VHH binders against c4kar8. Designs and how they scored, part 355

Target 1, 263 residues: c4kar8
Amino acid sequence: MAELSTPSPASPAPLDGGRGDELEKFTLRGARQILQLLQDLITHRGLITAHTGGGHSFMTAVLKVDEERGRVVLDPSPDPQANRRALAAPRLTCVTQLDGIRIQFPLVGLGEGQDKGRPALFAPLPAEMLRLQRREFYRLQVPLAHELSCLLKAEDLARKPVEVSARVIDIGAGGVAVVVPTGAAEFVIGGTLPACRLALPDGEPIELDLEVRNLNRQTQRNGTEQLRVGLRFAALPRAADTRIQRYIFKTERALNAKARGGL
Key: E = the ipSAE of ESMFold2; O = the ipSAE of OpenDDE; V2 = 0.75 times the mean of E and O plus 0.25 times the DockQ between their complexes.

## First folded at step 20 (VHH)

Design kg8 (framework vhh_vobarilizumab_d1; at its last look DockQ between E and O 0.66; V2 from the best seeds 0.70)
Fold by OpenDDE, look of step 20:
Structure kg8 (fold): chain B 263 residues (1-263), chain A 125 residues (1-125)
Amino acid sequence: as target 1 above (263 residues)
Amino acid sequence: EVQLVESGGGLVQPGGSLRLSCAASGFTFSYYAMAWYRQAPGKGRELVAVITSGGSTSYADSVKGRFTISRDNAKNTLYLQMNSLRPEDTAVYYCARVEVWYVDRSGSHFEFDYWGQGTLVTVSS
């Protein structure tokens, strides 16, 4: 009876530098965002797998975030050897999941000590946190109350330029899905809609180019037929990307809080 | 309520010895690191010695080899044995509870949340 050695789960390969550009879209570097995400981990008692290198890891949790002092407090391992490895490691790679989203962040400069009479590990706040969605582009379902809109510059059947105000139904780092009235414009898959305007709640509309990726006719509950248009962001400026990501993050947080019975 | 009460201060000649005590109450004494710090007239606060809950000790270079910090968890008391006292040791000595301490590659870090009223130690001929 050959004991099938269950292959040890492959240590998540260090994020190889080559996928760097795609990962940047999912990397949080804002101090407030990082603090908020860490606080969310505390609130949800998120278990963290801390990787110390060499295939070693231990389970921990964020116990406290000190914004004033710029530090995070972690639960030490019950295994003293694991703690020693953590302290000796030049970098601790923390991996966790919150609301189905994989979160990864590095900690450097670990120390050991005590917080209010309890053993703890201490580290400076991470400089960045990676929020990876299983799907290449997580799509946030936009709450109806937000009334996000996108002004589409398209053409009609006569190839005359028309502007169509479309409701955004979902948004991700890679694009938006919108709904338009049937016959409002002619859309061609693979076609580019230049100089469109995406309206977010937090400021001025974002001007961007959109590529049509899919078209689906949908019948609403009321029997009205609408056209769902899947749009990809073409050459999205960094500032615009940041605003979109911020909106998504903020909205997700609010939705999750509400789902948990929060006001 | 957390209370720390220092005692044992007084006048001593150079080369003499004193033993300071700090009676702690209002918290689980055995769980916390404790410290002595001092403030000389016209000078800032100086950390003198720290003792962890596990009994590990650290001293300022100025008192190393002369002072000994110890604790009796059964009595909820912190001690500072001061030997070979010098005029430069003249100060008000304070007992403090360490809220946070940690050691990293940069060194030892200590934060205090409670301290006593202090006891005066005067070293003079």
Scores: ipSAE 0.793, ipTM 0.903, lowest interface PAE 0.5, mean pLDDT 89
Fold by ESMFold2, look of step 20:
Structure kg8 (fold): chain B 263 residues (1-263), chain A 125 residues (1-125)
Amino acid sequence: as target 1 above (263 residues)
Amino acid sequence: EVQLVESGGGLVQPGGSLRLSCAASGFTFSYYAMAWYRQAPGKGRELVAVITSGGSTSYADSVKGRFTISRDNAKNTLYLQMNSLRPEDTAVYYCARVEVWYVDRSGSHFEFDYWGQGTLVTVSS
């Protein structure tokens, strides 16, 4: 056969530095770990999206790693303009997947030249590589039709207990984001909301403790203010985690089927 | 088997000229950047000039304006035209094939994998 029939996996956009503390536990900094991961990309012929900034990117691959000289060799783009943008960029952010694991790493100091008479790009070895399983970074946008809700056990301004039924707008392995009317309750970043109830379609509501991680005021189209509350799951039992992952997986499959039918 | 054979060296008076040639074989000459190195008696090696496969050239400051590197891909031959020769140009000159080259923000980088036996250039009265 002239070529192998392989579906090209989608490479997500780079994760920004705004999540730096959360991503540190998934960051490889050991030289041996980095070399091995780069070698795995070479062995599996991983296709890499290299982002140059300003919304520009090109497809590349790691052709070889030179441990002795501390550098990587990349496949240049056939588009000379893409190569020029890469060389001008202060940082090249490389994103790829290996066996469903997202890999992201920066390259700085990119150079252009030849390796054994063949065009190539050159850079020092990255100082770090991000290695994430999908569940560690994914947040599902909850369809409005599902009307997912979370009953929050909060306090009002006078510190009196109040229950607020909040619409869930996104959900991931580590938490949810909800919206409530402004003034429905007082929320404090770092505060814990015990014994809240998350209503999923496939069973009884899940009782869980939530920690407030962020607050954002938003104005709806009709001028009404609402509060977006980012909530982290505290000490989630395995059964609850399984139900949440099942909901995310099932809903994502349904959304993907709709998107394909709507193309 | 890669072979590089230099010729054209000799004795010349200051202000004179010489043309060095390097006959290349055993590889696709047109794909590779090529270079001239020299080593003066009692001194380390100095990169004199480089020419890329596309014809771009680079020279040591000590020879700019006096030396011209060129190539004839049809004849698989590398040249160094040396004009206005000075006694400090006295050296053994080596033809070299560039294994890796690249340019980054820190400058130009060259790594060589094959070189010839050299040809002696002596500039004296």
Scores: ipSAE 0.618, ipTM 0.835, lowest interface PAE 0.9, mean pLDDT 86
ESMFold2 (binder alone), look of step 20: mean pLDDT 82; pTM 0.811

Design kg9 (framework vhh_vobarilizumab_d1; at its last look DockQ between E and O 0.65; V2 from the best seeds 0.71)
Fold by ESMFold2, look of step 20:
Structure kg9 (fold): chain B 263 residues (1-263), chain A 125 residues (1-125)
Amino acid sequence: as target 1 above (263 residues)
Amino acid sequence: EVQLVESGGGLVQPGGSLRLSCAASGFTFSYYAMAWYRQAPGKGRELVAVITSGGSTSYADSVKGRFTISRDNAKNTLYLQMNSLRPEDTAVYYCARVEVWYHDRKGSTFEMDYWGQGTLVTVSS
């Protein structure tokens, strides 16, 4: 009989690679900083979600760090299959939070064995660690009912000005992701879209300059093609930032209330 | 207090056999991988054999087929059966507890935290 998967809790997804330039200022590369952060995880017994690829993950913790040998020791999964996936993976993406701070780091070269008679996983120290406050990494998934849209001032295939109303699918402190029909406009990574307008429910649209950070073509089940466009806020006035943060906060509260049988 | 006490060394002619024993105390023997090392005069210590808590074994190329590592967890004792002894096997043999071991794509790592005092094995014509 086929093996049935048990439900797992929603795993925090690793931050996407298109945000690498945006995240550089939050990236620790100093050996002492990395060692101290790993020690903090040990001290606070932080639980870590280790992603092995293909949507698979397992829970672990940093048990020890060895500076002289340049390695970390991790708690193995009680599920042998999860350990086998981890050992086979080209890298392990570790994600956790400590006191509201998101921590993400890669491990490569994972090994399996024992430390002082106890089963353990072993890896070289990570070469880098991301350390982010919630504000820097959080993206609200926009409910369809809110019909959030952003008017993009772009160019068509003939390089003529065109305005495209794009549905906003997620929003955070640093930008939005939108979807448009393929062919509605031409977008270039690194290109800037001046004077776009983000329509929030609580007032007049916000005028924003946006920078294209990533493009992803998607085919829906019905065969419709659309383009996902990742957009960074180029410069965000404080009033606009306040309105965006208020929208995120209120929407998150409303979604949490519905999940608990809201009032 | 962790203690490892070797016995069974001695003088033997080439082609002969010896069985070394290592009595362990002060820790839960069955949890740990254990190893035999040897040190010939003027040379560094050389790994001879390792046995994990689950009974998996690994040997130096120089002793494969001649030496057998084993353990008796009920008696807290590690053994090394040495057959077809050669003059180059002459060394002090040490029992060691493996603190850390792991296997990765680069190979195997074994790190020891406690050593016995050693037992001398002399193989002479």
Scores: ipSAE 0.689, ipTM 0.869, lowest interface PAE 0.6, mean pLDDT 88
Fold by OpenDDE, look of step 20:
Structure kg9 (fold): chain B 263 residues (1-263), chain A 125 residues (1-125)
Amino acid sequence: as target 1 above (263 residues)
Amino acid sequence: EVQLVESGGGLVQPGGSLRLSCAASGFTFSYYAMAWYRQAPGKGRELVAVITSGGSTSYADSVKGRFTISRDNAKNTLYLQMNSLRPEDTAVYYCARVEVWYHDRKGSTFEMDYWGQGTLVTVSS
């Protein structure tokens, strides 16, 4: 009876440098975003797998976030050896999942101690948190109440420039889907719409170039025909990307809270 | 309610010895690290000694080898044995509960949440 050695789950390969640009889109670096995500982990009692290197890991949880002092408090392992490895490691790689989204973040500068009479591990706040969605581009369904819009600079059938105000129905790191009235403009798959304006609730519209990727005619429940246009962000500035990501994160959080019986 | 009550302060000659006590109540004493602080006239409050719940101790350099911090968990009491006292040791000594402590590669951090009223120690010829 050959004991099938269950292959030790391969240590997640170090994020190879070549996928770096794609991963940056999913990397949170904003202090507020990081704090919020950590707080969400606390609220949801998210279990974290902490990797110490050499194929070793232990289960932990975020117990507390101290914004003023810039530190995170973790639950120590019941295994003293695991804690020793964690403290000796130059970097702790934390992996968890929240609402079906994989979250990964590094902790450096771990210390051991006590919080209110309880043993704990301490670390500075992570400088970055990676939120990996299974889908290359997670698309948030935009709540109707948010009334996101995108001003499209397109051409009509006569190739005359026209501006079309489109409702945003979904948004992701890679682009938006919008709905426009049928016949409002002529869209060509692969065509670029320059200097469009995406309106987010948090400030001034974002100017950006959009590439048409998909065109789908949709009939609404009321019988009205609309054109769904899938648009890719072309050369999105970093600041714009950050704002979009912030909006997505905030909205997802709110939706999830509501789904859990929150207000 | 958390209470810390210091005792044992007084006048002592240079080279003399004194033992301070701190009676703790209102919390599970054995779970917390405890500390002694002192404040000399016209100076800021400074850490003197710390003892963890596990019994590990740390001292300020100025008192190392002369002072001993200890605890009796059964009596909920913290002690500071002070030997070879110097005029520079004249201060109000405070007992404190450590809310948070941690040790990393950079050193140790201690944060206190409760303090006693203090006891005066005067070292004078």
Scores: ipSAE 0.781, ipTM 0.903, lowest interface PAE 0.5, mean pLDDT 89
ESMFold2 (binder alone), look of step 20: mean pLDDT 83; pTM 0.825

Design ng1 (framework vhh_7n9e_1; at its last look DockQ between E and O 0.62; V2 from the best seeds 0.66)
Fold by OpenDDE, look of step 20:
Structure ng1 (fold): chain B 263 residues (1-263), chain A 124 residues (1-124)
Amino acid sequence: as target 1 above (263 residues)
Amino acid sequence: DVQLVESGGGLVQAGGSLRLSCAASGFTFSSYAMYWGRQAPGKGREWVSGITSSGGSTAYASSVKGRFTISRDNAKNTLYLQMNNLKPEDTALYYCAREWPSFDEYIAEYMQHWGQGTQVTVSS
């Protein structure tokens, strides 16, 4: 009776069959480099979006790096369900930004426990960390004080046109990420939202078409769930591009000045 | 457990048509956007189409736009892909998915809920 070895499910081919090689140059695999980068995240109190799969994520932070035990300590979600999802996930994908550079790393073997009497999540140190230095990947975290918003034209669950004012959380040359209340509108990855309006502080809103590139249900620290929508500028007039770039530049400069103690 | 079962694939001549089906179970189908993807031999997974939970909005890859139509029957927990004017380059294993990874994020691992796929072969 020949045990038909069930073919191990072929690891899903990388989505970007051609770009895999390009990402290698941005991938850190050195233990020292990884440790340093994690430590930098701690030092800067970098917020991390932890993706648990199924379109779900929660906000966390690296609390500690335990070099002796070879593990990282994460801040658990205030939502027990998010933590359960994280623990059940075969892999946690962590996404963050440091100094405008996107950082992505996987964590596997997640466990729960206590660190100094406080609930914590534990995982072995990541084997690799992706550090994307390309300008095309740069996203400015929008200061809360700026109150950037984007009026999204979408449809609700009843297929009725709705306008949703979404807070812009990050902005780059290629698009924005926004947060919307769960259930406010329906979105589909690859979908187009026509004639949206991006409000910048320096003038009239910019009318533009947006393409949905990412959808994540995100549990906030207060336990509320929001939908994070990543949007690409589908058709951006040159004048609008200039305004966006100017805003990014000015804001970045101001943030850097503040970080240096100048303000 | 989330289950997705694709069907309707087969061998077809160029210019022909196929209709794929995906039977969904283990979750509230009507609450999720759904997607079709495909993987050609030696290539990565490619996004093909998406549809909102209500079916009110659809999206298509440029390569299939005007030829493919995504639809859903929430009462039957079934996703469909009507493929018309098929081309040899459409030859692939077609997958139904409840989640799709970000196009902007190299998060390849969102593909937790895919079916086994149905093979579509288009002969010249």
Scores: ipSAE 0.743, ipTM 0.913, lowest interface PAE 0.5, mean pLDDT 87
Fold by ESMFold2, look of step 20:
Structure ng1 (fold): chain B 263 residues (1-263), chain A 124 residues (1-124)
Amino acid sequence: as target 1 above (263 residues)
Amino acid sequence: DVQLVESGGGLVQAGGSLRLSCAASGFTFSSYAMYWGRQAPGKGREWVSGITSSGGSTAYASSVKGRFTISRDNAKNTLYLQMNNLKPEDTALYYCAREWPSFDEYIAEYMQHWGQGTQVTVSS
């Protein structure tokens, strides 16, 4: 195996302190705990969103942990621009979900190299990982076959009203994440979208008001870029909440039943 | 490269007004949503306001809603923040930014495109 250059010296950074004291009880700092969690992500082939700053992210995965060198190995993007942004970032914020539990961890000192002759990204092991084991953070990853969509009432770049049918990629008790083609409409974090329509497989679409909570130009595993929009439900009626919870529960049960068929 | 230069800060008495400007260069200003943030002494950064690339929609932190107005002039590549009825708690370094970290992802993202800021000090 080819020897790799060591990353530039970097100081570990703590997890975001916006809710830092509340989140400390979910923060893992033990070396063995961190190694095991990273190994669990590898075993489950967890897809990771890596945030590079500047409103950009890309999809990746932990390929292995190199315990001898104290490093994690990440799958590079097929988009060279995403890789350049990752290498230029002073910190990479990785977010994923394992068995319904949100996992978040920072990587500093990202470098490029090869692993078994294949291109790879490397970083020192994180000094901490957040394992946010709370039901309110659960997000069902929506199966593509369901073709869930949310009709967004927004504005295009010319300030004209536009309706965008956005694919729902995940859904939870408090909101959805959707993807739209870059440039299809304009959004701003903190902005509101009134009278949107969430289409569930059964019944009429749900009319609801949405608030934009995050925006990321996200590079997918195939290298294409989409705009990921995180949306919070405003003042959700009980009937709508019940339908959403029923969809989540039914879908989760169906996915679990299919997965057990492999044993 | 991307440059954002704020101006218009100063010392004002409580109840007063200021108008901040942010001159943008090095990118196509009209293609980006823009944000104002602030940082009080010894505190972390706080999102204040945002505006879509066309200026068609705006958003405000609850602490400033009704008192502050964000606007932009895409022909002049300039972002503005009109601040009325200022309070001592508004004292901070105000800066404009081309991106903002997620509200709900607990992400300590690196902010890459922000200005050096302009100081606003509100005396009681």
Scores: ipSAE 0.595, ipTM 0.867, lowest interface PAE 1.5, mean pLDDT 85
ESMFold2 (binder alone), look of step 20: mean pLDDT 81; pTM 0.814

Design ng10 (framework vhh_7n9e_1; at its last look DockQ between E and O 0.59; V2 from the best seeds 0.58)
Fold by OpenDDE, look of step 20:
Structure ng10 (fold): chain B 263 residues (1-263), chain A 124 residues (1-124)
Amino acid sequence: as target 1 above (263 residues)
Amino acid sequence: DVQLVESGGGLVQAGGSLRLSCAASGFTFSSYAMYWGRQAPGKGREWVSGITSSGGSTAYASSVKGRFTISRDNAKNTLYLQMNNLKPEDTALYYCAREWPSFDEYLALYMQHWGQGTQVTVSS
């Protein structure tokens, strides 16, 4: 009776076999490096998007690093359901940005408890942290005061064309992330939204085609759920590219100047 | 628990057709966009197709556009992939998924809610 060795679930191969090797150079595995990076996140009060799977995420932050216990303390969601999802998830994928560099790390073994009498989430320190330094991954967090918006041409559940004004939360050379009310429109990763309009502060809206690259149902701190949509510029005229780049650079400079106490 | 079970794979000659099915359970199927992906030997996971929750909109990778058709039956909690004019390069393990990572975020390393896959082999 030959015991059919159930093939061990093949470790999910990297999306791009060629990129896997490239990602290794951006992956931190040293304990000291990891601790330092987590501490930097604390110092800068970096907001973290915690992905729980199934297209769900919530906003959190690293509150504390407990080196003695080898654990990280996270701010729980104000939504109990989000916390339940987090606790039930085999892995929490955390995504954030520090100084324009995208940071990703997994947390496994999430638990709930109290830190100094306040509800908190706990997890062992991550075994690895991805720090993407490539310019192509840079995303400018759009200041709320700028009120960037993108008019999305989409369809609703009834396949009726709808226009949704979405707030732009981040922008890069390759695309934007926007937030829309849940149920405002239907999206699918890989789908194209034609003839959308990106509104920048410096002139007329830019008409462009957008490709949906990411979808996340996000619970806000106030408990309201919204849909975060990552969009790639599918067809960007050169003039539009120039305007976008100019906006990014100008805004970045202003933010840096402010951070240095100049404004 | 979310369960996805793929079926319909097999050996087919180039130019042939297959229809894959994915049976979904453990969640409200009609509330989620669904996706097909594939993984060829020695390659990473590749996005193949997606469909909105209502089935109103579909998307395809350039490599399969015009040959593959994604569809769904929400009443049966089933996702389909009709594959026509199959090519040897379509040989892969095909997965059904409720979520897909963005290429920009590298979330694929941490993906959940994938099925076990169904093997499609296209002979020359």
Scores: ipSAE 0.465, ipTM 0.810, lowest interface PAE 1.1, mean pLDDT 85
Fold by ESMFold2, look of step 20:
Structure ng10 (fold): chain B 263 residues (1-263), chain A 124 residues (1-124)
Amino acid sequence: as target 1 above (263 residues)
Amino acid sequence: DVQLVESGGGLVQAGGSLRLSCAASGFTFSSYAMYWGRQAPGKGREWVSGITSSGGSTAYASSVKGRFTISRDNAKNTLYLQMNNLKPEDTALYYCAREWPSFDEYLALYMQHWGQGTQVTVSS
């Protein structure tokens, strides 16, 4: 009979050396800290992007922590293919935000089962979690009511120029994340999109060049798939940067006021 | 199931040219953006170039722009990298990939679909 070895999980190639030391100061390894952070994610109903590799991800949430069994319980996708990719992946990379702070953690050994009679995904508690408490990682989750959009100049599947009005789902100092309908346009990581237009509320659109930094075929909570495109602002003039920062600050202030006024 | 097999590497003098090929199987090649990466001895993996699934748009690392050309033939399920005016700093193991995980330096995504690589050595 053939011998089979378990391949080690692959990690992305580093762009620069020395990042391991920087990451260590953001790394939580204490069991109590990890449990508290996971509980905070549960309490705040944090939406989690779970990356399954191969350019795929799905949206999930931590439903509970089973401390007795040392397991975390995740909400499965309504799309069976997303669940199959997750179960086949040697490593699931979970990304979320809590109070504007970027949280990341790996899950290995994911399995399927039931929790209180409902389908669920299970994994051992992560041995580490990253809590990336830096201003540059902050991303404002854009309220749907703002209908923030970015007009992208790209190409369709037939190599024809197209302009795509992409919904902005988050915005930070260095860029935006947008969602694009399946088949509307093609992108490649590292590609540049010149002369795009970011439409902020109550102002003229900002013309800017964007660079594609991330691409994920992302399965949403309702099971539909969208292409999530992470875009970096290229050469951003000072005035445009100021307008973006002001939008972020004003929106944060308004959201905080509503949260306090609603309590 | 996914297989990516690179070829075309070798030893070449500075200023020379090589054309790398990547034969793809086990998936619908024309549905995926494709990438070339390289790894020099003692260094991490470096993104070199990418191309959309249709071949309509390309991107290059600044260190190779103007010298390297990525292309694809979707009818032959083959990805290419034409490398001209090669320099000693281009010496590396070159591999093709069906994905590039992210340019986000803190996001350690699992990367699974990449080839064994072909060695390019550029002598002075």
Scores: ipSAE 0.690, ipTM 0.884, lowest interface PAE 1.1, mean pLDDT 86
ESMFold2 (binder alone), look of step 20: mean pLDDT 81; pTM 0.824

